# Designs tried in a protein design chat: VHH binders against Putative NADH dehydrogenase/NAD(P)H nitroreductase. Part 12

Target 1, 191 residues: Putative NADH dehydrogenase/NAD(P)H nitroreductase, of Methanothermobacter thermautotrophicus (o26223)
Amino acid sequence: MKLLWTSQHIKVTVHIDGKVSKMDVLEAIKTRRSIRKYQDREVPEELIDKILDAAMCGPSAVDERPWHFIVVRNREMLEKIPEVHPYGAMVKDAPVAIIVCCDSSLEKIPGFWVQDCSIASQNILLAAHSLGLGAVWTGVYPLEDRVEGIRRLFSIPEHVIPFSVIPLGYPAENPGTRDLFDPDRIHLEKW

## First folded at step 3 (VHH)

Design k6 (from a1 with Y107S G108Y; framework vhh_7nfr_2)
Fold by ESMFold2-Fast, scan of step 3:
Order: C-alpha cells, then structure tokens, then sequence
Structure k6 (fold): chain B 191 residues (1-191), chain A 126 residues (1-126)
C-alpha cells in the first residue's frame, strides 16, 4: 500500500507494510522510555513527517494549536545544544532533534500554550516509539536561561518560545519497562 | 559508589564572601550537570545554581544572580560556588547535588537529583 501526502506543495510517497508498527496504543504508552543513546543511523524524513503529523493532532486550548517545530539534522548545530542545555548532552550524538516552539501570535487564551506544547511533545515521544525510534524530552521552558540559549542558537524570533528539545534516533539502549500503576493515587467520589 | 563531599561553609558577616567546594567521586564527573541546593531553617529546599557537564552553561536562581558564581574543575572532579555580597537570607545548609539528567530514568527534566552530599552550613549574621 502507498500513502501520499503534501507539505508546502511537496508530495511524498511512502510504501507501508506490516513492519512500520507492532504496538497498540496502550502498549506504546506503557513501554515508551526515555532513550538517550542512539545508533549511528539516519532517521528517514518520512518518519519525521509522520511524527510531526502526530504532534499536530493533539488537543489544544480553544483549538489554538500554537506549536511550531524546528527539525535539526545539522551535526554542527546538534553539537552546540549541550552548550545551552545542561541536560542535553545526548543531543550531540542523535541523528536528528525536534525543537517544539510556541508561536505566541497564535495564542487565543493566555497561558494554555504550555499544556498545548506538552501534549505535542508527548505525541512526538509516543509516535517515535511506535515507529521503532527512541527519543527523550529535554526541558527548556520555563527555565529562562535555556529558553534564551536555544532562542539565540536557532535564531528564534522574540514572539516564539522554545519549549522542549527532543533528540530522536534508533535506540542503542534498552532500559526495560516499568510497572507504575499505584492504586493509592486513585480516589473514588472524593479525596 | 557515588560520593559528594561539601566544604567551605562557616560563619560570615553580611556583605562577606565564601567559597564552597564539592569533591565528587565514583562517576564520570564531566558527563553530568551539577547543582547547588540550599535549605534554610524551617524552609523547603531551594535550587540555587546549576552548571553543565562541560562547564559551558551556568544557571542561577533570581535570588542569587549577580552575587554567586558556579564553577567546576573537571580535572580535579570538584564543583565550586563562589558567594559574594552575602545576606542574612542566604543562611542555609548548602548541598552539592548530582543531576540525574544523563541517565536511563524516564525524566524529561534534569532537576531530579540522584545523589546529594552531606551539606555544609553557611550562617550570615552580624
């Protein structure tokens, strides 16, 4: 089967087979882990397109959808991210990173862009995992020095706020899974 | 076998200066961001400052910005906090903390610390 889509008047054809995804949604949610070690292997543009499509499908306050994305593949630029992000050391070893941003000019209700960009960031992590990739959300907002560092590095305009940096690649580690269900955090009818 | 040991605390009068040190061992020091966190009597813990593994990036709480400087020596595996223009509000136990950030734990933020030192008391009083 073949899937055709367009982006900025560019058409991409992808041949899809049964190897693209092996997880149902609950399995993907429960088995996704932060991955910080990547194979020296290119991530195809078609997979990044699918991940970004998934990122834009999240709910947003008053449907404002304020997110913009910077896709970074340039090795020199990836190597500079750890200079402005103390927990971004692994980014220099990733084949690609996505910077999730808020365009404040698209904001319809003040403050909810944080939730909107959090949803987009989580969708990137889940979509990457479902496609056999590993990723990690490295936090930028609300840490002012990280926000300004990333803004300067990627020439991000003043009205745009960098929210997260998410390196992605084929995983070179398997941290295993966790059983995090805690019934003591569930209250019926009242606290 | 991670060990963090602070030193350099003491009693100082307002406007004075102190230099705190933290000797680190048991891990590859240059691979991890390091932080200083303080706790005043009867208060919760307050993050003070962080430095990236390479030392190329530093971060400060607004309450200390312009007065404190964080630094590291990756050859000596030592973290520093240079404290100038000390105020009575700076009175606290100061902890050296190793950030989890370059690890397998499912954390999107490096503000989680996996190891803490014993702390060193800083008292600013006249």
Amino acid sequence: as target 1 above (191 residues)
Amino acid sequence: QVQLQESGGGLVQPGGSLRLSCAASGFTFSDYAMSWVRQAPGEGREWVSSISGSGGSTYYADSVKGRFTIARDNVKNTLYLLMDSLKSDDTAVYYCAKDLGYSEWDSYSGTYFDYWGQGTQVTVSS
Scores: ipSAE 0.017, ipTM 0.353, lowest interface PAE 5.6, mean pLDDT 85

Design k7 (from a1 with Y107S G108W; framework vhh_7nfr_2)
Fold by ESMFold2-Fast, scan of step 3:
Structure k7 (fold): chain B 191 residues (1-191), chain A 126 residues (1-126)
Amino acid sequence: as target 1 above (191 residues)
Amino acid sequence: QVQLQESGGGLVQPGGSLRLSCAASGFTFSDYAMSWVRQAPGEGREWVSSISGSGGSTYYADSVKGRFTIARDNVKNTLYLLMDSLKSDDTAVYYCAKDLGYSEWDSWSGTYFDYWGQGTQVTVSS
């Protein structure tokens, strides 16, 4: 691959700085909610770096780790997303969005990239929540029109598949809590 | 059997108002997000508005923001669209749609609608 100036863009991310939420894992999982309304306030690059670090820590089929991420802060580009994703209206109001992509050239086992990118997407949502941000997973794959629309909008190569668009920001809504535990869905030893 | 039945369409003058209703049956209404989608003559389908299962979150297309209000009554299993300041561009068949498998706490996708109503015609003309 030709020289990419990535070394100059890499920031040292300090995970032990007292600014990271001390929410435990179960609390984060149980209290995360989809957030679609955001404050008019920018998200620091340091928080995005932490979120993307967490996204890449997920398990991956045969350790293929096929994910790539596009970070979108440009207002003009964010405003164009609803044109190709009809239910992505909230993306226009977010200060930043992350597009989760699969680089098919990194795939070692057919089809498991969907699970890999799902894991990365969920880690983005959990990491954002743990850092005091809100986010929502908006679906792209397997909807052909959305895949092609996002591909063209962000100049994504043919061998790369856009999987999800995740707007992020400081929350401007506070959805209530839910108790979703259903013991009727748990079967001991047999169905 | 899932059924969605729209009503309330008709002819209205520019600047007028209409209230659309959608009676839902055959599923647990409050568990699903509901949407209004319209189709103008010779055009593709356009998403108009969505409401979460509880009614706590509402979303609107830019073309209708500030003019339309989506609401639901989970006791009566009915979805509403309150349309104010109607314009000729609002002329379309309006469909009530149920989102497949997406909860209030997850993303919505209009292309994952599993059931649509028959539609109700709205005509804005003098």
Scores: ipSAE 0.014, ipTM 0.353, lowest interface PAE 7.6, mean pLDDT 84

Design m10 (framework vhh_vobarilizumab_d1)
Fold by ESMFold2-Fast, scan of step 3:
Structure m10 (fold): chain B 191 residues (1-191), chain A 123 residues (1-123)
Amino acid sequence: as target 1 above (191 residues)
Amino acid sequence: EVQLVESGGGLVQPGGSLRLSCAASGFTFSDYAMAWYRQAPGKGRELVAGIYSGGSTSYADSVKGRFTISRDNAKNTLYLQMNSLRPEDTAVYYCAKDLYSTWDEYGSSFDYWGQGTLVTVSS
């Protein structure tokens, strides 16, 4: 059975190395893949600005928008991330990483900052993909050793919680797409 | 440094039982999902059983009802209780630390594997 979801799609124009491609929102969501291998090529600051703009456009609980971002381009700092984040080995090979943080002083309702920062992290992944970049979300919170390690490495204040580390760059791999639609997970009217 | 050391393998007759252990060090064991994989000669690694940090478990269809995965966070040890063993269970069994803290689509991919322990089921 075919299921018609929506007739609304927003087209995004992506400019990559003098080439222009178009990707609608649904296409971006469905074709985004985690990328861990990057070209030896710097990401323009203008693209990072667009990605962070998109990150801040997510919904947040009672509009608290608790997110702060650290942009890391320094090679020596990127090389230190695997020392405090064991699944961050690919970060040292990325030209840039974004650390998504929660400023707890901005929190209006307890606990929802995790959802807020999850939304920001996903928006970073989707925006990066729409701009021809690859990225992967590596988890920091709620693993206390990683939270403390990242906080110490980047001089993050005690009231700020590092949530995720997202390396990104031009992809050096193409894993293809996934077919994940499962109608058995959709319940009509009741469980 | 992350280290996983498997033990408990050996030769057993069909219908027998073995208990595998994996001693973990170099990371906060309780924070990670853990898994048992196996590999027979000439085959790829097959997920046997997984256990999440909260205790929830998953099993391959081929072992469900016969194998039980468990963990002791105080001892940093992972276990696999194997009952009703079959010749098809013959393989090197690997302890694996998973990627549960990454938000990727590769699922049961694991970033560290132990040396393995051989299980041979034969008469």
Scores: ipSAE 0.016, ipTM 0.383, lowest interface PAE 6.4, mean pLDDT 83

Design m11 (framework vhh_8pnl_2)
Fold by ESMFold2-Fast, scan of step 3:
Structure m11 (fold): chain B 191 residues (1-191), chain A 123 residues (1-123)
Amino acid sequence: as target 1 above (191 residues)
Amino acid sequence: QGQLVESGGGLVQPGGSLRLSCADAGSIFSDYAMAWYRQAPGKERELVARIYSGGSTNYADFVKGRFTISRDNAKSTLYLQMNSLKPEDTAMYYCAALGTSWEYDSGSPYDYWGQGTRVTVSA
């Protein structure tokens, strides 16, 4: 079993901390921001389950669905991530992190697992945001030093490729939203 | 963490060379991606070269073959060797460190900036 957390106290935690999202899909997409500062507050198991369910609902090339997920709640393990992934030092301050992996034995079309795992990673970010959490995608693949560092740290087999490390928690910052729409990037009929 | 401090700028003739350095005393320099940016008066800052903690490099097209970025982790120092300098290279040059907040959603992924060192290429 990949999930090693206890289900004890979930119902008590959820009625206080777990909220049904009131934002629609477009609002979630437009208002999601990378969050790197987290409250010292546990994330209920039920919310992680909802996020992982959303992660697996993305489109996948030839429906290969090559993703596997490692959920890290152990503080000692979270504190070791910056040793092999320096750009992810904020991970040690998060209550939980999700490592998105590709099981290459499930790959049907070479190379498309990158897009599959990217979609899963974005769904994690959007689902977390919709549930009142903050998260950030920290890059692993295709940076070979980080791929091998994360593989070694979490005893990931040779045929499995760590793709991203996504810390998440209740946000302790509010960067606001961005106005990114640029009509000059839209071409009608031809370039 | 220490402040980034650039040095090595100056006045040079077209075709000449300069070596810029950027020092960060007592930082976690070895864990950071480092970059050189430049800004001419009235223009926006543009990326010149980037070097990751593992040693991989990226260069802007306008400096390829002329500039070389390197780092010395033991000295916590970043370098930019500039050869075959052109008047168009005249700018304030800034050192930047990509902190632990690296991610795909950032318009400015660098946590730390130096104050800059001026390079003037003129007869």
Scores: ipSAE 0.015, ipTM 0.262, lowest interface PAE 7.6, mean pLDDT 82

Design m12 (framework vhh_7aqx_2)
Fold by ESMFold2-Fast, scan of step 3:
Structure m12 (fold): chain B 191 residues (1-191), chain A 125 residues (1-125)
Amino acid sequence: as target 1 above (191 residues)
Amino acid sequence: QVQLQESGGGLVQAGGSLRLSCTTSGRTFSDYAFSWFRQAPGEEREFVGAISYSGGSTDYADSVKGRFTISRDNAKNTFYLQMNSLKTEDTAVYYCAAKPSGWEDYSLSAQYDYWGQGTQVTVSS
């Protein structure tokens, strides 16, 4: 496991450039799939930080940026999510999940926090995909039983609304790519 | 006990139309997504179409786009598949299925918790 040095003390780092998947934006959008099966492999904190940085870069109505994030790695907590979210089985098998929340005290235009948190959620999915991870958006808002269940489970204050739960990890499935373009949904000049 | 039941299948001429219904009992499914799958003789079960819990999102297999429409009526505990311009290759047993709703890929049959018994659709030349 010894790093080899030349007489010029040049560090050998030949695997670094091949480590990160380079994907153009259109390719990332078109090839991202929901992933629900994960390898039993830890996701480095550095990758989570990159994903959350990307999540916060989305456009926000009047720049209100109402999003907050809870990062859950604790296995016991992940295993309790199915009790308050009906389709939580895949979450217990993920090494980590991100809960996207809205702090309503930061809201400047009523109702636009839903778009803001949707943008943050999609950026998490795309960033994860670009980094070689798989993720899936599981809906919380506007399903009131899920909202209250997640709030209680993670001690979320009443002025904060849990929006989505996104498990993520290294993918253990490959569903392939779909061609979803439908020209019947495009209208020129008028309906 | 929770149950899904299909109706509306039958024999129809190519170019014709059918509307399939799926009624639910045993609980309220307001937080569930609903999908239709079909299985032709000797073939694998395949995805046809899906509708989210709110009705705000739908997804369709390429083979049925523009011909089939999925809809739901939560007040009646019923969801529908409107099938237009039917082709002989649409002949199959059609199944309705339900899963807890989320922002997810609807085409994976293994994710569905509840299934109906199926209804036969036969399209004659």
Scores: ipSAE 0.000, ipTM 0.130, lowest interface PAE 16.8, mean pLDDT 81

Design m2 (from c7a with R27F N31D Y105S L107Y; framework vhh_7aqx_2)
Fold by ESMFold2-Fast, scan of step 3:
Structure m2 (fold): chain B 191 residues (1-191), chain A 125 residues (1-125)
Amino acid sequence: as target 1 above (191 residues)
Amino acid sequence: QVQLQESGGGLVQAGGSLRLSCTTSGFTFSDYAFSWFRQAPGEEREFVGAISYSGGSTDYADSVKGRFTISRDNAKNTFYLQMNSLKTEDTAVYYCAAEPSGWDSDYTTAQYDYWGQGTQVTVSS
């Protein structure tokens, strides 16, 4: 799989629903929902490139940026993911999935790669939503059976840790937004 | 129309066992994760246990670990809560819940889109 990038890492501009539209950042954060039902439609490479660019823009501990990504479009491979990932049944029906991985050789500070890969995963979800796609984060790490299952399926080397599997596509469902604000979790000045 | 319906509640003596069932319709059962919640009088709904889409992973509240077991039967579109060694503190209305989210769930009530009507479990001393 090839990204649409120059040596300057300049991404290609794409149109959303046949026209240029903008989503407020707060709107994107508050309206993003996990999407598990997808249309039988291909996701253009240009949109995947934009999503992966956004994924790599997250902060990382000591700027270690340990993330690597596998883009999976092969139907046979997508259909095997539920066999090694109990919460991944929807992946078999998605047109594409992104596997977020940590290259442990890039880790500068022990343990913070989990936060780094979490940030990358969330950026994938938000970027997908902003581009009119739906996605869901299915957890892999720290569950040893899933880590090893995914590693074997995608020939991932031992120094690389699969962190999450994120299927995405054009949504075939439209869940409502959630009101999750809880003021009891906010403490002013002290606990 | 999406429906979840609990059954199997009732009165039982402390130390006894009950098996709750939740029968579902209106969605593809195999694509959903399922949980049980309970609510005692005057309290908020609290998490009891969860089972993943494939049934390969389960999670439980600390108060019920080792005593309760959640399971699912995809052929029957039904999932279960086997409750052993019941205590008077287990007295509550038990609710089944479904969500299409797996591992990004924190088991708060706001994350679940579909709920049953509840079934009463009363444990007498």
Scores: ipSAE 0.000, ipTM 0.217, lowest interface PAE 11.1, mean pLDDT 84

Design m3 (framework vhh_7aqx_2)
Fold by ESMFold2-Fast, scan of step 3:
Structure m3 (fold): chain B 191 residues (1-191), chain A 124 residues (1-124)
Amino acid sequence: as target 1 above (191 residues)
Amino acid sequence: QVQLQESGGGLVQAGGSLRLSCTTSGRTFSDYAFSWFRQAPGEEREFVGAISYSGGSTDYADSVKGRFTISRDNAKNTFYLQMNSLKTEDTAVYYCAAEPTGWDSYESAQYDYWGQGTQVTVSS
């Protein structure tokens, strides 16, 4: 029975190095975990490009797509992030980090850029997971001290708002699976 | 949401050891990654160590690597900081913090996921 149910799920097939990788979208969502330990090995630019392509494919309010991305590989710069982000200690050990930003000049509807950049951030996490990488979302906005600290470190203009810092790399930990389904949070027809 | 309470602080001589505990109540303990922070007099709060929700990964500030060990006991809803070879510069109020999976410290800032703190004083 489990085999029949497994075969009925939507499958995404990716051909990598002569091998076939299969991932069900629902399983990708359910098995993604925050990864804070990374192997000391480089992430190829082609994988970063695929992740950023996925980030830009998210829905956006009134199609404003206000997101911009900074890719940080410089070890000295990664090591400075914990100085302005108290929860960013793991970033200095990552081979690369992506800073998700909002260009406020692209905003068409007030306030929805937060949702747009949240969607882009989550797509980065899911895309990284699907490609065999691990990542974690470290929050920047709306904590003004972190926003200004990151802005200063990376020379981000005043009209651009740093939203999240996402370190990523090949995982050096395997946290396993969680069971998070809670039927008490589902209300039928009414609250 | 989760409530956190530290214990185990006190006065100890340089070279000694202490074990701090952080007991949690509220939502499922295993859904959280846990961290320890400290704040010395006149200084900002700094990261000390972290443990993932699975317990399979730990991280430490360079100043404490090799001396401090973080661990968790899901059956007791408690996580620990074992501090060995204590130095006078380790004197601080130690705080435990919880980070929900899938969201970082920003989300935890919307709730009180910090404990009250426990004082550690290292003499001589």
Scores: ipSAE 0.000, ipTM 0.181, lowest interface PAE 13.9, mean pLDDT 81

Design m4 (framework vhh_vobarilizumab_d1)
Fold by ESMFold2-Fast, scan of step 3:
Structure m4 (fold): chain B 191 residues (1-191), chain A 123 residues (1-123)
Amino acid sequence: as target 1 above (191 residues)
Amino acid sequence: EVQLVESGGGLVQPGGSLRLSCAASGFTFSDYAMAWYRQAPGKGRELVAGITSGGSTSYADSVKGRFTISRDNAKNTLYLQMNSLRPEDTAVYYCAREPYGWDSYDSSGFDYWGQGTLVTVSS
């Protein structure tokens, strides 16, 4: 057992109008925002375990589940990520980052690993948000320089492709919720 | 409040060079990623080059190796050095403030634009 306490005892609650309620799925999706400023506060291992459990529960093409994860807590390693990722400056200030990777040897259907790893990345963002943490997806694949930079920095084998770097921590910013619904993008029965 | 003012456009012969400037005011320039966009007549706006708050740069394939984006945080100014200009580079060039950069999910796109500066490449 990797968790300090069993999964059935894990829950997230939100205080609304003096009531304690669980954050439902639609609320989590609609209120999640990219967070790039973090408190100087460690994230407990059990929360990372919960996030990774959620990441691995996503659908995958032909159930190939090609994802692997690198959990980075080492300060010196986090400080090196901005050297190989131009938009990853916030990673050096995060208490932890997760690198989502594809093991191409697990690929059952060519090319769908990109969608598989996208699903895993989004599940990390949603799970982090539901647990009171903030995170941001910084892109690695398909940008060749970033893929090779991350590969070299973390000794990733050639058959494994780094897909995304997701720093996370307790939020030190609170961006407002966005209203993004656009009915002009919905077509009924045909284009 | 937030203002972006482009300058440096003009008429130039193919193979020539121009340097565009964008003067920023009304915000802490050093905290934001900045970008250059362009729009040719009858076409949509396209991203040309971007630069993060930390100075890392990215370019559209059509201009890579010919254009150089840079910033001077002390002067609150963004630059685009345009070399080896081609007729297809003819467009109105816009300075834009982007929150955190192109590949930052949830924050892609621009939140403020300048008035633009016209670049014409013609014999």
Scores: ipSAE 0.005, ipTM 0.216, lowest interface PAE 11.3, mean pLDDT 83

Design m5 (framework vhh_8pnl_2)
Fold by ESMFold2-Fast, scan of step 3:
Structure m5 (fold): chain B 191 residues (1-191), chain A 122 residues (1-122)
Amino acid sequence: as target 1 above (191 residues)
Amino acid sequence: QGQLVESGGGLVQPGGSLRLSCADAGFTFSDYAMAWYRQAPGKERELVARITSGGSTNYADFVKGRFTISRDNAKSTLYLQMNSLKPEDTAMYYCAAEPSGWDYESTGYDYWGQGTRVTVSA
């Protein structure tokens, strides 16, 4: 296996029996870290399109796919996010942010939209990482003040619920990989 | 490297008032959410009040209407005005700063003070 890290992409190549195989998904999952410092460099629209395509490929309850996405590149709008999201200060320094939303009119089973939008948010983080970008999931739902603050800033209608704000860009930090495996949390056959 | 330094604690009779202050040693933490915690003898540390960088406040039910949290971002100073003090408010009071980057991977608090003692006579 060879991991190639550049400002333009992260490429993981796995060789099995001397042949080049599929991308190493497990390595992408294990090496993804929250990135809060970004280079002063624009993210191409093609990469955002790939990330959003990956986000929409996640599973959803009874295939309801309730997600909508707002792509924010306007610096003045990015600079206003920390005013309504107190832990989103890094967003003002990002070249772009994606706001993950739920359109409640698309919901087929009550309450599962939260899980659906969590899946979409995680796919955005993984896809960004796989493309050489860094991102961080900043929570909006279920915090009422943040939900209403983000709704007002981006003119989001009342039947749509902002779920997360995910700033992203080319990484300006490398926090390294975490070792989080804890065998005490695994129970065989029963608790 | 800075330290959060609490001051303003003391002995007061029931129904009295105290004002606590928390200052950093020359640093500006205007990007941080700030909080007051307390720990009574033999009990766990509990949240008393929190204020975001934008000024939004949250209070524990047991202090609502009696305590007021405020901040001066220009001076990097946090305050807790404590009115109508009760014997149950007797505790060591701690100042804490949450990093502006709190999210799904970050730890809740990065900076803590050493505490200031508040005693409300029985």
Scores: ipSAE 0.034, ipTM 0.403, lowest interface PAE 4.5, mean pLDDT 82

Design m6 (framework vhh_lunsekimig_d3)
Fold by ESMFold2-Fast, scan of step 3:
Structure m6 (fold): chain B 191 residues (1-191), chain A 123 residues (1-123)
Amino acid sequence: as target 1 above (191 residues)
Amino acid sequence: EVQLVESGGGVVQPGGSLRLSCAASGFTFSDYALYWYRQAAGIERELIASIYSGGSTNYVDSVKGRFTISRDNSENTMYLQMNSLRAEDTGLYYCAAEPYSWDSYESGQYDYWGQGTLVTVSS
């Protein structure tokens, strides 16, 4: 007798410790910094789930939502990323990385997937920061050698384009905050 | 005034060693990721080694196990220790720096470049 398997969908809510920091949106945006040094400490799956949920809530052109995500926790795979991404050496020191991809078969308007994946990438950075984690966006697209290198490492099909690699973890550095407000870049009524 | 100055190049026999130095001034050195690039005759400039503000490193496959990049933030200097040198390691070696601890979105561009130091491996 052959064994038949069916999928079962269960949502489990895990009680979160009061250590999870909460901040308002403006505070999160203004205090988020690129973090490239991580503690030797695992990131719970529940936090990754929250980050990916936030990533998928961004606006997209004609609601095409072309993003797909690869979650990488395997140390051997993380250690191979610097071989195809010259600025990705910090990825090998992170407990986890998220690769943001575009499935071109989902594209409704040519070219807008870049903005869509940029929005998803920024939401990952903001969500990570709001949960007490640090992250950095390392660029893949539009550099062809990085695109093909990442595609090869993660067996990404030809119709899918790797856009960014975002390592994340508990921060082991504190670069502080920046004052970036520049009124000379604001034009009233016209240029 | 931002300046990167390379030194330590020279002529060496195959199997020999050299140590390159890149002395930096005019910026907060500890906030920068630092890179060694090599340009050989007839070949485009390529990234050889990287060292980030936290000390993590990256190497192109052809130099792994032979070259070691390091930095001394107190001396504002980056080094490239080159061992077991081969004829194909011959070229102009450039140091480069970009803001790392600041919120840079990486795209393969560099803020600052040195003038280069020549390494020649010949018997």
Scores: ipSAE 0.018, ipTM 0.259, lowest interface PAE 6.0, mean pLDDT 83

Design m7 (framework vhh_gefurulimab)
Fold by ESMFold2-Fast, scan of step 3:
Order: C-alpha cells, then structure tokens, then sequence
Structure m7 (fold): chain B 191 residues (1-191), chain A 123 residues (1-123)
C-alpha cells in the first residue's frame, strides 16, 4: 500500500510512498501553486471524491450551490480539450481533469454563479494541493468560443455553463512558493 | 538550452514609438503562450500583454490601445509595438513564455524569462 489518506475539515493527512504529508489550511493556501506538469500516474477515485466534497463545501450566494462537475479520465477526451481550449495544452498530459459547471436552473440570484463557481474551482485547487496533487485552473467562462467548445465536446446542456477546466495529477514540477503579503494594500478604518 | 532574448529598447521622447522583439530558442515556441512584463525602478514587476498559442491577446489597462503584441512562430519571435509612449512606461521590459497556457495567476507561473531590455521615455 503506497497511498493512504484521511481528511478533516481543517487539516488533511496523506500517506504517500510511505511518507506522511501534513498540511493545515493556511499552509495549503500559501503554498499552492499552479501545476502543469504531471507524473504518468493515476489519481485514486477516493482522492477525487474528497476534492469534489471540498468543492461543494464552499459558500454560495443565497446558498444556491449551482455547481456541477464532470470528471474526465478518458485519454481521448482529455486530448480533445486543447482543440477547444487553446490555453489548456497541459490537459492532454494530465491523468484526470474536472470541469466545473453552473446549472443555471439552480441559480437563485442572477450573476453570482460566477463567484460560486470561482469558489468551487479554488477549493478544488486547495484540496488537490492538500492531498499531494497538483492542479491548474484553466479559464472557460466568459470566453464564448471556449464555453461552446467545451459544451459540445462533453454534451453539456444549454442551461449549463462550463466555467473552468482543472487538470490535476501528481506533480512533476516544483515551482516553490512566494510571499505575496503587501501591507500597502491594507487600509485601517478608511481608504 | 532554453533562451528568450529581448531587443529594441532605448531612449524615446514622450509620444514616440518603439518596437520590442524577443527571440525564443531551445523549445517549440508555437506551443507556448508568450507575454511581456515590465519592471520600473523601485516597483514590482507588472504584466503588460500576452499572446496565446491560438493567437488571442490580452493587455493591461494601462497599455490598451497604445501597445500591440504579436508573434511570428516561423521565426520563433514575439513582438511588442509601443505607441504613444509616456514617462510612466519607463521600465525594463521582459519577455516570458508559458508552456502550458495561462491561468488567473499568469505573471507568477511563467517558466521561461529573458534578461530584459530597458525602455526610457524622457525628454
């Protein structure tokens, strides 16, 4: 058994290759980087399930939770994504991708589904990172050509809007982390 | 050996024009998104413009309508046509390339960087 993991709401412990990877929420947020190079290694379904569970735990406007997810593991389908998403070349090399969608029939407050799906997308990135995986958010909405391309490729109904494509896998790169704290952007009591 | 080499910088008067070039080698440039960034003295590096492998472009608000990014994949080259230059455009301009497309944090994710070319807009 090379991989074992358990999850908690605040922190996650993952056993990978006999080692324990431990990451709290702040560590996950500060050390997450976009990962575009992946090992030729399958991601267990239980990790995808945990990531999607985390994605659905995000806040949403008026608790509308309009998100739906498509999990793509089929190599032929992954290889077709760059044909309709020119900035998603790395997707063909990923073992799996998640397409974040908005079901407009679930929308309770017009326009906030964009924020809702952004939150779900970021939770996918953070959860993946906390589980020892790498991922990157590739933009679909609001670019109409990519929205329509992804819709047709994955048979997405017209009332559902594809928002992002997030390839993920075990990372084959380590870009390091950055300290981006800028106190000049913090104003006390007034602008 | 992966290289990005900028050229075309120099001294120009306000309202003038410059064309920057970036020569890419050591990788398949046509598969990469490419961008221009700049860094003025005492300031952080800022995004200027990007052109993606599919030909789509994006611009920082400060340069929209004045700068035009373009690429020539047959020559492995990236260009930035800068018109109506202002004193605040004074900076070292960097060419950058991203092998995997772009995301919402493009300026932090570029894998390949050039050494920069200085643009000074002054009387």
Amino acid sequence: as target 1 above (191 residues)
Amino acid sequence: EVQLVESGGGLVKPGGSLRLSCAASGFTFSDYAAAWFRQAPGKEREFVSAIYSGGSTTYADSVKGRFTISRDNAKNSLYLQMNSLRAEDTAVYYCAAEPSGWDYDTSRQYDYWGQGTLVTVSS
Scores: ipSAE 0.016, ipTM 0.236, lowest interface PAE 7.0, mean pLDDT 84

